# Designs tried in a protein design chat: VH-VL binders against o60147. Part 309

Target 1, 175 residues: o60147
Amino acid sequence: MLEKNKYLYIFRHIQTNQVLLSQGNVLKKTALFQLPYPLQKPVAPNGMRPAKLRKDHWVPLLKVEFPNESMFQSVFMQLLNYRKYRSVQPLTSDLLKLPIPVRRRKIMRQEVPNTIADLADILNKEKFPENSVRLQLSDKSDSEYADWPPSVQIDSEEIKLSRGFREKTTVDEAR
Key: E = the ipSAE of ESMFold2; O = the ipSAE of OpenDDE; V2 = 0.75 times the mean of E and O plus 0.25 times the DockQ between their complexes.

## First folded at step 15 (VH-VL)

Design kc21 (framework fv_dargistotug; at its last look DockQ between E and O 0.69; V2 from the best seeds 0.00; counts 0 for: pae E 2.5 > 2)
Fold by ESMFold2-Fast, scan of step 15:
Structure kc21 (fold): chain C 175 residues (1-175), chain A 120 residues (1-120), chain B 106 residues (1-106)
Amino acid sequence: as target 1 above (175 residues)
Amino acid sequence: QVQLVQSGSELKKPGASVKVSCKASGYTFRSYGMNWVRQAPGQGLEWMGWINTYTGEPTYAQGFTGRFVFSLDTSVSTAYLQISSLKAEDTAVYYCARGTPYLSYGFDSWGQGTLVTVSS
Amino acid sequence: DIQLTQSPSFLSASVGDRVTITCRASQDISSYLAWYQQKPGKAPKLLIYDASTLESGVPSRFSGSGSGTEFTLTISSLQPEDFATYYCQQDYEWPTFGGGTKVEIK
């Protein structure tokens, strides 16, 4: 019996810093439904989510390898729950004082540090074996947004610049 | 072993309502989403939507808004499908199937199906 | 909605035959396609996910290939237990299924 793959691929939007989670190294259009809904009436739904999936506008943020599929599924669902929790919290008075376009940009810019912090929080609450969860980042300085548990090993190599997470090969040309 | 067990067949009159259950065992219920798929007699498979078992949030496919309600009882690892104002065209086998649609592992475990017959 | 078109709708074959079923998507779905087997009166069973990855416990005579808009399911040597209806399913957007291919005994 072979176990299913246990990788979480996380993408960042190059302009807005919004984050999408994926099991595969190529983004699916359905991933756009992960983006937070507007928290206040003045914030239009389209202002918080792209109308189209422009794959060239999403770049690798990090890749996480879990020891098994069950742990991956659990962490993925918990990340969705953290995202929902954040979307229903009241906006701070400082954010409410900002013009709508500035407010939206500031909220979206926080998705990278928030996602990394949420991932670390989940992993700190779970009791995974030492060095059983492997992180590979595009920019290793992003790991500084969180304090990681002993279960996490951060890869010394950063993710290579490519089309998302797939490397160009003679066999697996870009789809 | 992962197992999804559904409630038994139902025979209903038009205008009635029905509630189908899907009890999960052998895995952590909240870690995997739950989907509903129907199959009318002699027809193919039709995805109705899913419910996020962690958040409780349902997502309905186009055509299944209004009369269809997905819900959970996490204390007993059970998902429910309720159909109100039943019509003859709702006659089908209804399946629950494990999977999170954001992920691409396919639906790897299915309930045995519940036949709902709507007949006057 | 992404539409999936399966061909053929019906296929008659003998034990030992090589069977090929095709699935065409209305737009590029990368590799986000699964294949299921359904026997009469039973729930579907996952055979293949991510276009070509065999589900645990599924016999090696089953294989999947393709990417983008054209996909195939191949059974290299048909066995008696393989007479069933086969469905493709995409999850590049919200899930949709193909119309099915019924493989019958010749």
Scores: ipSAE 0.689, ipTM 0.845, lowest interface PAE 1.5, mean pLDDT 86
Fold by ESMFold2, look of step 16:
Structure kc21 (fold): chain C 175 residues (1-175), chain A 120 residues (1-120), chain B 106 residues (1-106)
Amino acid sequence: as target 1 above (175 residues)
Amino acid sequence: QVQLVQSGSELKKPGASVKVSCKASGYTFRSYGMNWVRQAPGQGLEWMGWINTYTGEPTYAQGFTGRFVFSLDTSVSTAYLQISSLKAEDTAVYYCARGTPYLSYGFDSWGQGTLVTVSS
Amino acid sequence: DIQLTQSPSFLSASVGDRVTITCRASQDISSYLAWYQQKPGKAPKLLIYDASTLESGVPSRFSGSGSGTEFTLTISSLQPEDFATYYCQQDYEWPTFGGGTKVEIK
């Protein structure tokens, strides 16, 4: 009678380090619309949202196991809100001085650390029960982007890619 | 108990407007997206779009980008569909349905539907 | 856009029958398919999501299977309350619905 665990999968783009959120290890085409445009001034970063989902260009960044759907849904929506908020902020004068391609790369490179920090901020504020949230990273050093609350248990095993598990396989099938 | 309660049926003349409400209860309103689905008499289901209940940002399906407006009042956990410049072809039952389209957990709760009839 | 084709569009069956309904997608949608039941004058009710996961409170006589482009809803032993129209729905991209399958008494 216990609710099934829910999983948040976060992917990064192999070249740009942009981030996409997913419920499973297979991305949906609509995931691309998670990539927001910036404010109209300065110029929108055309090319930040790929025209087509190339599944071989997105690799696991982290996986989060929640004990129930309500916690998953709340965190998922809050992460989308943080990303939208950042996308509509005016660009700084320092960024505006950069050539557009350099500016875009600099903005995109912050998505991984920003998303990890935002996740930790949400988990610190939501007062989840101790050890109720399991976090697994592809690179454990990425945990250093944030301070994690007692609710989070960081898995000792990293997410690994192998020949038989590329783009489809994680260590967990419990959706 | 998750519940979505919609406003009552409407009879309108062409050119008028209508605002359908969908009041949610039994869950955290901002944690789930809200979708609008149309069903013309005797026809199948047609997704009109959704509104992100956390950000307030709507997304409209192709064909619904003009006269159709989604909005929210988070203080009363209510989503709205406004249809302007009503046409006879807008005659349908309009459903609200809980679900976030970036996820595949289905639309697990539906309003009872609101019949909007447009006749001269 | 992704088209979903349901088959059959209509069937007659008796209480106790095993009923199968298929939904074919115009492109690979992985497991991103849901099934709904709709009775006349009522809202659709979610039966199955993610191709095969039964929604809470749905009788175990309902089951779903498939991935990619072909999906099946099965009712193992039809009950009187199961006479309704059934819709599939994908959300690999923006949601679309199948045309429906009406299940009537014989």
Scores: ipSAE 0.529, ipTM 0.807, lowest interface PAE 2.5, mean pLDDT 86
Fold by OpenDDE, look of step 16:
Structure kc21 (fold): chain C 175 residues (1-175), chain A 120 residues (1-120), chain B 106 residues (1-106)
Amino acid sequence: as target 1 above (175 residues)
Amino acid sequence: QVQLVQSGSELKKPGASVKVSCKASGYTFRSYGMNWVRQAPGQGLEWMGWINTYTGEPTYAQGFTGRFVFSLDTSVSTAYLQISSLKAEDTAVYYCARGTPYLSYGFDSWGQGTLVTVSS
Amino acid sequence: DIQLTQSPSFLSASVGDRVTITCRASQDISSYLAWYQQKPGKAPKLLIYDASTLESGVPSRFSGSGSGTEFTLTISSLQPEDFATYYCQQDYEWPTFGGGTKVEIK
């Protein structure tokens, strides 16, 4: 029986460093609704949900291959939960002292390391088999944002960093 | 095996309220979103929205805001659809379907459907 | 909203026939398309997801192809149990369904 796709792509916005989760190498329009920020006309630089998905504004951060579909589904939902949880937390006094644009930028800058840390934390809790999760990063140094459990094997090869990323697969070739 | 079991048929009068349940079993409830799909008699399928079973956050499709409420009882792995101020045009079979719209697996499991008939 | 147009709406065929159903999207949805089968009085059943991936347990006579705006569901050899209504569904945006294609016995 053919297994379902068990790849997770994490994309970051090139300007705001906001993060989107994707099963596919092509972002869905609905991916924007993963962002906890309200939809407003000012675009992503103000720490808001962009009005439109500009694929060319998103680049791959990392790619994760999971042992099976069920594990992938679980981790995906947990990542969403972590994001939601952070979005509803009260702002610290230090952040409140900052101008709104600066504050939003600072918060958004933390989304990449936070998401990586979240992923590691989730995987640590899941206790997957050793080297059963394959992690590929666009920047290897990003792996330093977290302590990875033995279940995670970090690929020595980096994913290509390009706007509008679409990894070429055999399926794509058949289309 | 994955199963979604919905509550039985409902006959309601206009203005009344109905609550349809969808009990999930055979998988981790919070790992998959739950969708609601409406099908009027003799008509096609219409996606109503979904609820994130982990966070409890509902998302409603256009046309299904206000009178439609998605909710959960995670302790019993059950999703609920409540429709208030029922109208005749609400007469339809309502399905719950497992799937996370952010993903591309489709809706791989469906409830058997719940017929809601609104008639004076 | 993305609109999906299925063609034909009705199709008469015989057992053993090759059947092809088309689904056209109003915009590029990449491969984010699924196909469902629904029999009278029953819930829909997922056949294909991601345009061409066969759902587990679905007979190999079913296949999906296409990307972008044009998609097809093919039944290589129609079986008696295949007479049903078929729906395409996109999830590039929030999910929408096609109008359906009823496959009837000739």
Scores: ipSAE 0.877, ipTM 0.943, lowest interface PAE 0.5, mean pLDDT 92
ESMFold2 (binder alone), look of step 16: mean pLDDT 93; pTM 0.952

Design kc22 (framework fv_dargistotug)
Fold by ESMFold2-Fast, scan of step 15:
Parts: sequence; C-alpha cells; structure tokens
Structure kc22 (fold): chain C 175 residues (1-175), chain A 120 residues (1-120), chain B 106 residues (1-106)
Amino acid sequence: as target 1 above (175 residues)
Amino acid sequence: QVQLVQSGSELKKPGASVKVSCKASGYTFRSYGMNWVRQAPGQGLEWMGWINTYTGEPTYAQGFTGRFVFSLDTSVSTAYLQISSLKAEDTAVYYCARGTPYLSYGFDSWGQGTLVTVSS
Amino acid sequence: DIQLTQSPSFLSASVGDRVTITCRASQDISSYLAWYQQKPGKAPKLLIYDASTLESGVPSRFSGSGSGTEFTLTISSLQPEDFATYYCQQDYEHPTFGGGTKVEIK
C-alpha cells in the first residue's frame, strides 16, 4: 500500500551498537560493507572468509517515513556521507593508547547516538514541511540523543518486532 | 554495577521439572545476550546455549535440545532455564552469563550459580 | 563443534613462579578465545578476551597470547589468590570450553 522508497530502516547490532542503514525492511548482506569494523575476522590458512550477516544479532533501531522518494534519497545519501566523514577523522590520543579491540568497541558503541544525532542534523538543515516526516523508534528514549525539527513527528507506538523487519534472503542472495 | 542473581538450589526426583531464574540489573537487559552454562560435580564448564534478549530467540547447543527451554520476562529483566523430565545426569550447577556469542568478547558477568540435584 | 585441549590438566607452583597454561583448538579460531578463572565454589571470572585483551579490573600479571590454533595464558608472578581452575573458551563457532587446568599453590 505504501509508495516504494519512502522508508528508511535503521538497524542496530545488539551488543556492539554498530548501525546499518537499509532502504527496505530486510537487511541484505551487502549492507555489511557500511561497517568500518567487520564482524567476522579473516581466516589466514583458508584465505579470507566473507562476513556473514547474522540476523539474530541485528535489531530495529528506528524507521523513518518521508513524504516522497526524492526526500528519502536526499536524506539517505547525506546520512551515508556523514558516516564516511566520521570514518576518516583522526583518532584522539586517548583512543590511541587503548588496545585495538577496546578502542574499536568504544568507537562502535557511539554509532547509535551518532547516527540519531546525524539524522536530526540533516533534518534540521533541510526545510521540510511541518509534521511531514514520521519517526518510529524501538526504544523511545533514543529520541533524546537529538533535538528534532518541526518537520518531524515521533510516533507514539514503538516498533514491534516482526518477520518483515528481520533479515531475509532470496535465491539470488543465498548465504 | 552489573549483577546477575539466580534462584536458590533445587532438589528434585527423576521425571520432575525445574525452572531456574536469572535476574539482571545494572545494565540495559535487551542489549546483551544471555548464556546458560552447566557444570556437573567435579567437572568442567559446558555451554548449553544462549537467548537473544531483544528478540526472545533461543539457540541451543547440540546436547541441549528437547528437554531444555530458555525464556525471558523482559518486564522484570529476568531469564529462565526450564528442564523437563529430569535425569540423574542433569545434576549440576547451572550458571547464567552475560554475552553475545561470536564476537570474541567473552562472558563478562556471571550469576552465582544454581545447584540442581536430581536423586531418588 | 570445535574442541579445545588444555595442558597441563594439573599444575603445582610456588608463590612468585611464572605459570604457563596452553590451549589448543581443533581448527583455526583466529583470536576468538577467552580465558576464565574459577575459584572453588564460585562462578567463573573473565580474565582475557580476544586472545590477548585483559578484562577491566584484572591484575596485570595475567596475560594472553596466541592466534589460530595455539594459545597461552601466563601468570608472571603467582600470588596466593591465584589458586583456581583456569578455562579457555572459543566463540568462533558455538561456544566451547577447554577441560580446565587446576593450579595448586604449594
């Protein structure tokens, strides 16, 4: 019933807090290329194993409904650009003193608050009509990571876990 | 401070059932998986499986399908282990432990353990 | 599943000694190995994760090394409170534990 490409789905890794953006309600394994830190390590004697998308480790963070496909594409591309920009910033001296796994964990845990702040920043910068963007969260307290513009209406209903929001594969995308 | 508190010891007859609880506090319950680990008297540690606290989906190790059930009550941040049709070989200390498997992070917080004794 | 073999199964040492425990995996597990300490009647305590990263609050005398199939836990200067059984554990696949190494202080 809904027009294609008007929804942005954001997923969170339950423990690492890494974030994946999706145009659909199903995560595809290609989404893993958004991550600066791969979840599965290479196996040296067997060569490089591809990272596997473990659907039981990823949960919905939020869903955004835009008035039209053009606005969706603009915000989606800007959010990807914000993520790329963050990935190339120099590390602070405090982070450089930490062992790599500890450093990586600290950086990853900031992706949820950073993604929410970036989304709000993009929406504040754009001049969208009042109450034209609908935001639905899995945990409403996550909305406190940012100040939202008048264009955003936060849904009173939290996202309920459903089959359609989990990872699925087609025959062309078999694991 | 992260804390996992388990229910008290149980003495059961063969064929009975038992339900062990593990109450979590000091962290966001749904953000970390919960594991169950068994230790028979004088023996080593044995991983039974885990439950995804966000989705409620359990994963069982190959020796622990059928009689063993992992469940949650997220409203009180509590995980449960139920064992049906108890056998003498189920006599062990059962631990809950916080961690999401497959990340190389280990299990960083453990319950105090619940001794389940099965004897006639 | 992946099998972990610990050696030795039992070790007796004096306070101040350097203690080394080895864990061998049946297949390459990269660095997906953790070490735990268990004192009699107590729950296990995480010491090291990702093969060599010391858990917060764990004394610096503990260290881990290795990758692939061969891993080592070292206690540089054994203390009386280190009397315990030590377990390695992998989570590269479904988690499994080694058989344990009991360290007895003379």
Scores: ipSAE 0.007, ipTM 0.622, lowest interface PAE 8.7, mean pLDDT 83

Design kc23 (framework fv_dargistotug; at its last look DockQ between E and O 0.64; V2 from the best seeds 0.00; counts 0 for: pae E 5.4 > 2)
Fold by ESMFold2-Fast, scan of step 15:
Structure kc23 (fold): chain C 175 residues (1-175), chain A 120 residues (1-120), chain B 106 residues (1-106)
Amino acid sequence: as target 1 above (175 residues)
Amino acid sequence: QVQLVQSGSELKKPGASVKVSCKASGYTFRSYGMNWVRQAPGQGLEWMGWINTWSGEPTYAQGFTGRFVFSLDTSVSTAYLQISSLKAEDTAVYYCARGTPYLSYGFDSWGQGTLVTVSS
Amino acid sequence: DIQLTQSPSFLSASVGDRVTITCRASQDISSYLAWYQQKPGKAPKLLIYDASTLESGVPSRFSGSGSGTEFTLTISSLQPEDFATYYCQQDYEYPTFGGGTKVEIK
């Protein structure tokens, strides 16, 4: 019996630092609906269609391997909930004093630390067996954004780009 | 085992409202999204939209905005589809189906379907 | 919306035959395609997801292949219980279904 894919990929936008959650190493256009600030102005009726997806603008941030599909789905749904919750919170006085472009840039830059912290918080609340969750990062220093539970094993192996991604460029190698 | 059980068939007059239920069992309700799919008599399948079972946020396909409302009662693991101002063209079997559109697992569990007939 | 075109819309085959159903997408959907079987009066049943991954409990005679815009569902040795309508479905954007292929067994 083959098990369903039990892997979570998190991608980072090379310019804005926004993140996208994905089951596989190839992003779907629907993933763009996760963004609070679209990368391109939508031209769709009633905002139903996503902006253009450019896979050359997204690089893997981290990959999580779960013990089974059910645990993966639970964590994925919780991460979507955390991101939605963050997007609708009132802005702080500090942020409200900034010009809109500066404000948006600061909010977007926090997506990586916030997503990593949210992932760790979810995994700390879930009581998975010791060393049952395998975490691979593109940049190991990103693990320092959170305190990880005993269930998490952090691998030294770098995430490899999947077949179908654009060949490595200076931009794709940015960390 | 995963099971989705829908409410029974409905016969309604034009202009009435209907509320179809889909009760889930055998899995953690909030961990999987819920989709609604329509099939008119002798026709193919149409995706209507989905509801995020964790947040309660619905997403509707184009053509299913306005008269159609997705909702939840998480305390009883049940999703609902409400259709207001019924038209003859709404006559169809309505299915609930488990899946999260951001993921690529397909819709791996389906309700048995609820026939809604709209006639004078 | 992404349009899915299935061919043929109808086919008749004998038990033991190899049956191939095709699904063409109006734009590149990578591997984000699923196949369903629907028997008369019943809900659809997932057969294959992610173009080629067989759902648990589905007989190995079913297989899927393809990527981009061209996809196929193959039944290597048709059985009497395979009488059904088959649908492809993409979820690269908002989900859409193909028109269906009705398979009748002689």
Scores: ipSAE 0.594, ipTM 0.811, lowest interface PAE 1.9, mean pLDDT 84
Fold by OpenDDE, look of step 15:
Structure kc23 (fold): chain C 175 residues (1-175), chain A 120 residues (1-120), chain B 106 residues (1-106)
Amino acid sequence: as target 1 above (175 residues)
Amino acid sequence: QVQLVQSGSELKKPGASVKVSCKASGYTFRSYGMNWVRQAPGQGLEWMGWINTWSGEPTYAQGFTGRFVFSLDTSVSTAYLQISSLKAEDTAVYYCARGTPYLSYGFDSWGQGTLVTVSS
Amino acid sequence: DIQLTQSPSFLSASVGDRVTITCRASQDISSYLAWYQQKPGKAPKLLIYDASTLESGVPSRFSGSGSGTEFTLTISSLQPEDFATYYCQQDYEYPTFGGGTKVEIK
């Protein structure tokens, strides 16, 4: 049986630090619908969801390689829903004291560390085999946002994805 | 083995309601989205929307809002399509198909389809 | 919505023939395209995903190519069981299908 692509890419918006999940290293337009905000067509950064997918506004945050498709699928779905769950939680009193634009910005800034923490939490719960999950970060310091289970092997090499573009690999070059 | 088994054919009158079931087996139900695809007689495939099997959140394609409702019973790994106020134009085979629209694996598993005939 | 246009709509071929079906997208969808085979009275079967990746269990005579707006499904040597209708499907946006290509026996 041919093994399916088992890579998870997480992108962050360069201005808002919102995050999008992607199987591929090229974002889909549908990825925008991952953003847990009711407003469908606002203009960033004032809006909570970009009206259009501007690939050049998204940079890679991390790449995860899973042992198999099933594990990838499970983690992907959970990660999506963790994010949604946070979005519907009541705002803290401290946040409520802030002007709406400032509040939104503050919430968005937490998306990156929250997503990384979510990923680690999900992987901790899944109890995958030791060193079976390979994690690459665009910034290695981002790994400090969470405690990673033994199943995760963090690569020393940072990912080299370009903004909105596919990383050039030997495989890609051959295509 | 991954299997999607749908409920049997339905014959309904206009204005009636129908509920099609899609029972999944052979995989973790909540790990994969479930899609609904309509195919009118002699016509092509039409994506109706999908339901997030983890959260239960449905997303409907344009043209499939209002009378169409996606739902789940996760305890039995089953997805449902309910169509209310049936019209003759709703006559079609309805498929459930496994896949998460945010991903690019295609719909790798399909139910056998459920024929819904709406006739006076 | 992204429109997918398949060509031809109908294709007559013989066993052993090389068959090529084209799918054109109204906009750039990168490689986010799948191909399905459907036989009469049966559910569609996934053949290719991500433009060129062969689904498990699908014969190697099937291949997909293309990116951006132009995609092709190729059957290198048509077999008797390959007479069916083929659909392309994009998932760059919410899924849409092409109109289908019916491959009939000549």
Scores: ipSAE 0.863, ipTM 0.942, lowest interface PAE 0.5, mean pLDDT 91
Fold by ESMFold2, look of step 15:
Structure kc23 (fold): chain C 175 residues (1-175), chain A 120 residues (1-120), chain B 106 residues (1-106)
Amino acid sequence: as target 1 above (175 residues)
Amino acid sequence: QVQLVQSGSELKKPGASVKVSCKASGYTFRSYGMNWVRQAPGQGLEWMGWINTWSGEPTYAQGFTGRFVFSLDTSVSTAYLQISSLKAEDTAVYYCARGTPYLSYGFDSWGQGTLVTVSS
Amino acid sequence: DIQLTQSPSFLSASVGDRVTITCRASQDISSYLAWYQQKPGKAPKLLIYDASTLESGVPSRFSGSGSGTEFTLTISSLQPEDFATYYCQQDYEYPTFGGGTKVEIK
């Protein structure tokens, strides 16, 4: 029987740099619910949360392989909670001084570094075995947003896929 | 070894409250979401919502806001469903079910169900 | 809300029959569909998740197929213990259940 998932897939939007978390190598429509709903309705449909999931607009940011499903679920849940926590925090005075469209763009551009830092924070607090968590990035310089624990092995090869995490099935897995 | 054990059946009058418990064992409680599912007599299954067991944040399905409250006591690995201002149409079996929605694993463990009967 | 329509609503069959139950979604839900078995007076039991993946401990006579909007549950050789109601459930969005298919053994 097929084992339950132990892979985390993280996507970024090619234009806004917003981030979506997924257990699958393609996004499902409900992933858009992870994006915050702005206070003003006309801004929300057209600015912060896209009206439609365009799978060709979301590209790989990183992929993580965990030792098992339970560890994947724990980390996935915690990442969602970090994003929820941020969505309800009061905005800083610096942000409040900005016009709403500018404020939104600045908040969205922080999603990549924030998500990477959150992932590393979670992994540093979890007591995973040394080298048991494999991390692969689309841009290896993104690893510099955080300090990684000994449990993390950063893959030397960047993700080469441009429109998702679709990978060739190995001959053994295909047969 | 995964077990979800719910509290016993309840007989209530309209306007009363009831609190159904769901005690989990055999797994890491905070690593999986907890769902509540209703089944009225002779009817199908109806998802009421879920609670994030890490954060305690509930999500309620359409039609289950207001009188229905999900809560946790993580120190004893227990989820609760409280129904206030009970009405006759609340008569149903209420199930807790382990699963995190949106991950396509389904609900892989269920409590035995708690029958709540509301009658004059 | 994503509506799931099961057919048939009820079915009578003999031991040994092949039984097929259909679940149709009101929109494309990819493979995000599960099947449950519920016997009278008992909680539902997960049979299939992700459209076609058999849950551990479920007999191999059960199988699932489909993607997008049409899905099937097949019981290849009906057994006396398969008397139950079967539900499909999607979790592409907020979960919803199909109306159920009651299988009665002749």
Scores: ipSAE 0.238, ipTM 0.731, lowest interface PAE 5.4, mean pLDDT 85
ESMFold2 (binder alone), look of step 15: mean pLDDT 94; pTM 0.957

